Miniprotein binders against q56419. Designs and how they scored, part 27

Target 1, 326 residues: q56419
Amino acid sequence: MEGRTLEEVQEEVFKRHGVLVPKKELEDLAKALEEAGLLLTEKVEARLKEEEEKLKRERPMRLAGLSYPEGEREARAFLEAFRASYPGEGEEARVLLMPHLEPSRVPEVYGAALAALEKTPPPERIYLVGVAHRPLKEKAAALPVPFQTPFGPALPDLPALQALDALLPFELFNTPLAFREEHSLELPLFFLKGRFPEARVLPLLVARRSPELGEALKVVLRDFPGLLVLAVDLSHVGPRFGDTPLTRTLAEEARRRDLGFLERLAEGEPEAALAFLGANPTRIDGVEVVASLLPLLRERKGKVLAHRLDLEAPTLSAVGAGTLVL

## First folded at step 16 (miniprotein)

Design kh9
Fold by ESMFold2, look of step 20:
Structure kh9 (fold): chain B 326 residues (1-326), chain A 104 residues (1-104)
Amino acid sequence: as target 1 above (326 residues)
Amino acid sequence: SPIEEAKRLIEEAIRLAQEGRLEELLEKLREAIKILIENGASPEEIAEIAFRLAMEFVRRGAPPELIFRLIKEVGRAAEAAGASRETVQRIAIEAYERIREEVG
């Protein structure tokens, strides 16, 4: 009852309807609505705290039955089908760049990642670096809990995560809720856990470039060797991303920027790769991860195994995905 | 003087570390680091304090997790005292590297 006294409301109701609502009843109604709103706020806050507490124990699958099969046998067949989508051979990786785009959209790109893993000795641990799609309290974050997969839980490497946290000037374990639905970790992890069932995992997210993360990881990777995985997508073009409708010219530009970025990374020149993108007009989402990890990418040469700029026909948009081995 | 007070707090923290009493030394450590940073101590000087404390825990057979926590607490204290994040990280890495060299 904005801007009016309860008496004025009471008089207006009486004039319109012939019913005199006691002032107390109007006051009681206003109080009840306020209390109901506060109760709903408290219940939402309690629910979020419950979800945070659950995530401090484990991170459950969110995409089983949607992006990949829930059952272990079906999941293994799924992996083999994806490997078959890439007829080539891989190369050994110490650093692997792979997508987090829906797997069915870019099967040969995930297949190329599997081919690289076939050539890679089983690591003790995997540093899995994704892109935060929800805000983080800091530039980067980790969640030191088991991540469930159809192949069993991917266990965290707690000593390596604690070392990493100690070498950062911010709290690494800072935003559990950001991991709840984070597909940039879950989708690559399915493939990685399927190929390396015994490897421990460091599940990391980058929201904004953090040179501090790269400096810390350089030290931690030296003392806790493992496979470094950049789980990133490439160009995002078209109306879904704020562009005009996808044209042949825009698609060709996106492809050229994706490949130019990947090739410069493959030459061991991550600074040149970033410079090549300039203002990043096709919105390659891997730039913040690459910019964070420069010390780990310099002078490390490798090969681009696969690339696809995949069309989203309903939105007249496209997303690029690639596989790079260093 | 402030430097003499910081030195006294550090010696008390070292005695607590010799007894394995991490939780109890943290208050002394935080205050000492605050004084030192406010008086222009270098990242290397702060890292030396972390190293000395860590070595007492190493002598007691502490697991690596405790050492990592000590390094983290020194960094937290430095940040709370106004050190830049670059300085905090420099302290942490320097302490880590010195500890690593001593224990392999």
Scores: ipSAE 0.870, ipTM 0.947, lowest interface PAE 0.4, mean pLDDT 91
Fold by ESMFold2, fold request of step 19:
Structure kh9 (fold): chain B 326 residues (1-326), chain A 104 residues (1-104)
Amino acid sequence: as target 1 above (326 residues)
Amino acid sequence: SPIEEAKRLIEEAIRLAQEGRLEELLEKLREAIKILIENGASPEEIAEIAFRLAMEFVRRGAPPELIFRLIKEVGRAAEAAGASRETVQRIAIEAYERIREEVG
């Protein structure tokens, strides 16, 4: 009876069935449905609390069998196929920007990331910074637990995470549920763990730009050196994202904005990269991460290794993905 | 005066730190920081207190995790007393840097 008065429902039933149902009977039915909805809400809340407690101990794979193979042998073959999709050589990365888009949609872009990792000395730890797709209690969050992968658990760097939390003016570990389904960490982590099986991980999410995160990470990275990974996608255009159907003009604009953003980052000018996007009309999803990490990106020059604006034919939409080494 | 009470609480916290009694000193520390923030203490003054306490634990061979916890608790106390998040972070980073400078 959503949004309708009992009289409206009564009239509709009479119109359709020729029976005038007394308002008391409709009222009783509405009460019963409301009570049933409360019970469903309690069950959902209990399940979420159970999941939250599990996430305080580990983060299980959610995309095995969907985005990548569950078994280690098959996962290794999968990884090598992606490397083969990029025939070039990479460059050493101090900072790596890579996508979190479904890997099979942009194989050469992930392959370029693997090529960069080949040139990168195995780091002691990886700062993996993704984009929160669920609300966080703060501007950013971390989950200091093992993340399961087909290559074994990616272990957290607890001392570095604790230092980071200490240097922030907010609680870093207070939104475990936001990590439950977060593909922006899980998909890049598959590639990173496969190439650096001994590296510990700082799994981080950004919901809203946090200058405080950047200032704290500048200190933590100095004392806990490692690989900084921005796990972000680029333009999102078309009807799935609120636009008219994809046109050649919209696609060309998205590509121009993606590449202009990446090139300015490659020049060590992250503020200029953000300014170039203005109101961000093509919805590059990496902007909040970049805006948080300015101190770590300034004056760090590098190279764009790959880019693709990937067409989603069923939705007449497209998503951009890129690989940048700094 | 409130500032003299805060100094007394800090000296008690220092004595507790010298004995390795973290949980007890945190009670004194929270009250002292509350008084200091309410009476206009600078971020640098609060960070100096965190530094002094941390150095007692460093001298006792405490692991870094304990030092990070102390810094975090100082920040929590400052926030609870009404300090802005910018001020809280300034306190934490300043304390961290002073400790790093001393320990190397």
Scores: ipSAE 0.866, ipTM 0.948, lowest interface PAE 0.4, mean pLDDT 91

Design nb2
Fold by OpenDDE base, last read:
Structure nb2 (fold): chain B 326 residues (1-326), chain A 113 residues (1-113)
Amino acid sequence: as target 1 above (326 residues)
Amino acid sequence: SREELEKEIRELEEKAEELQRRAEELAKDPNTQEEAIRTLVESQRLAAEALLKIAELTKDVDEAIEAYYKLAKLLARISELARRLGDEELFRRAWEEAIKAYDRARELLEKTK
């Protein structure tokens, strides 16, 4: 790490091993090294402060050249290839559940999302709700700045964000550093911005279930209509997540949980979907997001377009991904 | 008079701040957590009353919009605190009033376009 950025380390690991290590893991490692006295705390703090000041203006791309192309032409070709990976037709979405997993792992699932977006009239705004993989000061947060993409900046809907903040019992604009490396927004946003270049965005993160978020959004959506996107992954099983190596039994259980969750959502029964998971033994990523958005998911019928449980061979672990239209 | 109303607003704000400090002190003792929440609700109620007066009495549309949005947020906080107390009636009423305050802000904002 001697003077290298986390991005440079991530790129190096990707180049050497073909594995995109989540920046969170690298940051956790850096933090652990700092706690071990191997990193100068003052230098890290100064850098974090500088990054926080930059995030007052824009959120730069962090995964360009790693997870997706940096150049616009190459990025468009990337979108077309992902769309081609899904042989089916999409449906119009009012709510879209899609993954935030590394795109190369589940191309057809992203392809299904693109297929749905093809059948969706261009929204004025996109409510993009991701998963906070880092702690937030509050249950949820927003970053009211442009997010950089290969297709140009995704501009925030400031009026709608202000309206949402007014109806929340906490400060919505909290923990800006949590957005810096959050792939649960960046990866879906690539596809969304590529399809809807003129749509404004509300980039939201959920750390803990917030029923008040769903109630507030229900009111805001009346005045500020748009596409709701749940950027969530499904089951996380195997050694990376505290299980034994993936077995047929474990994979079958993960698929059962994923599909059972998605099917109940497709029936307009989000409470039944949550109840079906119970203690969530396969660690479906999107549970806190769904639990926060219940008022927006109730009685909406839809269709599961795609699902995959993708094996990460180096760790003998697997992650579920799905695309659902409501 | 305008001066009397401004005085009343200041008195409400001062009392709200006093109750906020009291709630913070009560929150330090695990045995007074419920009382701390109730005191905080009362603090926020007084602050909400002050904001409502500002919103209704101001001639500045931007100030009114801001006051109504702040009022909505306070009422949303009261609603959540009421939920934590198990006061379902206050929970519901505070949320309904939060939406009303929000709607007032939106109505004024749309008129300024």
Scores: ipSAE 0.828, ipTM 0.928, lowest interface PAE 0.4, mean pLDDT 91
Fold by ESMFold2, last read:
Structure nb2 (fold): chain B 326 residues (1-326), chain A 113 residues (1-113)
Amino acid sequence: as target 1 above (326 residues)
Amino acid sequence: SREELEKEIRELEEKAEELQRRAEELAKDPNTQEEAIRTLVESQRLAAEALLKIAELTKDVDEAIEAYYKLAKLLARISELARRLGDEELFRRAWEEAIKAYDRARELLEKTK
């Protein structure tokens, strides 16, 4: 009916059903439908506002009992089991790239991250940079509240967050609701908080590449040193992501792109890593985070500790995950 | 005098708000997006000037710190707007000034420890 006059609708109804509906009845119907839609919108907005206000005080666990244990004792055993899944030794990290994929799918990749943390002096704070899976009002966002974990609350570094906000051309604290279900922060944070229980956190999300974020972080890290964590996954291939069903050829291409990306990052060449992906045909989700953080990644050499392209057999799809220390 | 300086600050703030409203109006029309950005740059420059005067006039260290942080943010906004206009000189200069304002706030915070 959009774009048609009421007279045109009236005529069409008459042609189809042989009934001439008075214009007033059509007007009343249109008004009632619009009012009903407004009422539903008002109820949804009120509920979202209530949830947003709750998030201004804390961010509760959403994945306890689903992706990791809710109880502290069981959570510590969970960490031990994941570390054991990676028999190798880590390396000290000033920058750590780790996944946010469901931990049970890539246990050795998370285990490699734990191995790196064992070699890393406890930081005063952790810059945790995840990937926004819900829209942000800006290119990036933070939520300056405690994030609950089985190991206690991960406290925000409010002075560092305020300093970061002061150097950004947009309000950093702009989309609290985007954090409500954001696993790219919650899953890595479980491991990070378990190993560094005293570290404060800057929980950051990137939706779209933000060069200004990287430039601002370079200044803030000078004054607020800490561990930089890129909590990102790699290739996403297969029908769940808009491709043909996974084949050996597609899987090998995804693995090649994942490793080529990580290896170029390990050489301190983040621009080359991005250029290697071109149009990013395997949908590595780390690209927007890396593109935002170029000033912090340049010239920093390191090592790829682990990689896995994990098969989702029911969907004939796969997701890549890796662990990189710089 | 102090009263004259405070009046000057209020006038800068009022002019900046007027230009910001004009820029918002221009931003509604896709055909005036560049003019909206240029108007917003001028609004932010006036607001930044007012904040700098506040930061230097106040005797309250906490107020000075807040003003310098706000000044850094406005200068970062000017820098980003300049990038969108393709004005590389303003982009670089505004970012350097944002860091200076940020550094001033940090210096004041360290002195009060």
Scores: ipSAE 0.816, ipTM 0.920, lowest interface PAE 0.6, mean pLDDT 91
Fold by OpenDDE base, fold request of step 19:
Structure nb2 (fold): chain B 326 residues (1-326), chain A 113 residues (1-113)
Amino acid sequence: as target 1 above (326 residues)
Amino acid sequence: SREELEKEIRELEEKAEELQRRAEELAKDPNTQEEAIRTLVESQRLAAEALLKIAELTKDVDEAIEAYYKLAKLLARISELARRLGDEELFRRAWEEAIKAYDRARELLEKTK
């Protein structure tokens, strides 16, 4: 009823259809709709509970057969094709910033990430830090279960996850349902698992800036060395994100902000990168992740390997993606 | 004596719980938020003291490791609460002690391998 009175609904039905529905019938209908709504809510809650219980064991693939192939053979061919889309050579990464956008939109950016991974010795573990596109109970979260991939399960590093939890002022293992459909982990993990099949993973999500996460990780990385991966997108502009349709001016501003952000990160100045964005009017996705990981990004010099602002033509919107090695 | 230490641990835990409840009540009033945080810091300090005593008293290495990890977490919480209060000295000290507790847990874990 969207805040309307029964009398207002009755008048509207009369005006539209010339029928005066008795108030009692409208009351009965409203009650029936409320009861139906409650039943739907209970079913949804039961389903969510079931999904949460499943997530205690494993995180299944959600985008297999959609964003990447489900079969291992086809998945390997997919990796090779993406690598081939980037004509350059990579550099050894200690920190890798890469996208989580739909791979087909920015193949060369993922190709640049693969090029960097080719020059990177196989890590014992990967700290995979994604963006929470759903609310978390805490500023950050982890899911300490195997993540399914076409290359087999990505196994969690439980000792390192426990060590990290011990140094955080909040419970790290929170909001498991936020991981169920989170593409910011699944898509990068496909590429990472394909390249480093034996690496354990720490799947982390950031919803809000957590300086304590960076400080804790700095300590944990001493005892549990590994590759740090920031799975983040850049600018989000156009109608899908609350702007006017993409114009040359808007695209130039998005690119300027994306590149200015990445370049300052490449200089080892993450605070300057954040300051450069100010209020973040082009909605760079990775700002909360970077703000959380400042201690790990400071004074690390690196290189921007790729950048693209990709047009989503149906919505006249665009998303920025980049690959940075530190 | 062991019995005296066990009694002291229980007393610390009980006081910590009392202060926790008090902090929760204070947090309901927007005018007592700072007092709530200070009370919570004191609660966690007492709980941390109890955990340290447990870790030092126990002969079970696994229990000690668990206690030190829990201690590290409480100290990290104290550090964050201190930051919210603008108490820079407590913020720094609590974090340093959190790392020490963590390091003690790690040391014990390595000795068990």
Scores: ipSAE 0.830, ipTM 0.929, lowest interface PAE 0.4, mean pLDDT 92
Fold by ESMFold2, fold request of step 19:
Structure nb2 (fold): chain B 326 residues (1-326), chain A 113 residues (1-113)
Amino acid sequence: as target 1 above (326 residues)
Amino acid sequence: SREELEKEIRELEEKAEELQRRAEELAKDPNTQEEAIRTLVESQRLAAEALLKIAELTKDVDEAIEAYYKLAKLLARISELARRLGDEELFRRAWEEAIKAYDRARELLEKTK
């Protein structure tokens, strides 16, 4: 009952194809398609329900053996190699912006984040804010369960998560399945848990800008101090992202936009950083996260430690990544 | 007076649910969207009043904390609905009250340390 009668369908088929299909044949076809759709829906729904129930207990590693080593000893060596790829010293961070791009593509950018963590007193908790790559039921979401890492489980800060939920006009715990494959939390968490093994985590995703989240977090951070991490990538340019093949001009523009964005954030001017991007023609990934967290970024000055626009020759595309301390 | 408060709470909750259902029906018609939001604000206001009475009635500190957290959430919802209506005064006041309810929950948690 999609708003068409079988007679209307029959008439349209006749007009377009010159064939009069008997109403009974159309009825039989519709029933068969509904039955097939019901069976597929039931199987898919049952599988998704099983996955959702598992995610209510823990979030397992999905990228061990692919993006980072599964064993703890090898994982520690991996961290040290990444730190060594950044020749320099970090600075203490109250807020850290770091990437979620595949670590082997931007080793010195992750190394800069590790350098900042070396200068940062171990926090009681980490507010880890990633970018939702699957739709959320609300503007933002959290998953209040342990996230597995090679360094042991990253335990959720349940009191802080409940306090945050209490200040939001929507249910914070709203889309468990969106966390199933979300690398924007898993990849940064590997580095964070490796350096702060005792810190609890608030694993947060932003799909669409939520000023309410930033205002609520400002209140929650007053009572539950910790490290705020924006786990975001920068420009996305080239055919993989809907552009023409990467040219020197497009790469230069992407780099200019990445650095201009980061530099304005480093000056404590997040609104100016967003305005600088305008329509965001190079698709900087972090815009919705920054727009959500304005109250936490204003007037907080810091330093850009690293940046790379990583080129993908086979796809003629590039992705930017950076490390910023505030 | 405890029994009278429990009756008042039930009456507030019942009226809030009635207004919630009315708001949902109004939301189905694109020509009554603003009325739906205003009705929802009234529903949430009554629910918030009921939660405040629950928080003051209970002698269980954990239940009081939970009630104040729920109250903060309803006030945050009222604040967001007010923003959608363009009601800047209610937007700001409801958010300030949400923080106060949150602070009451935090004060109770500090006492139980």
Scores: ipSAE 0.822, ipTM 0.927, lowest interface PAE 0.7, mean pLDDT 91

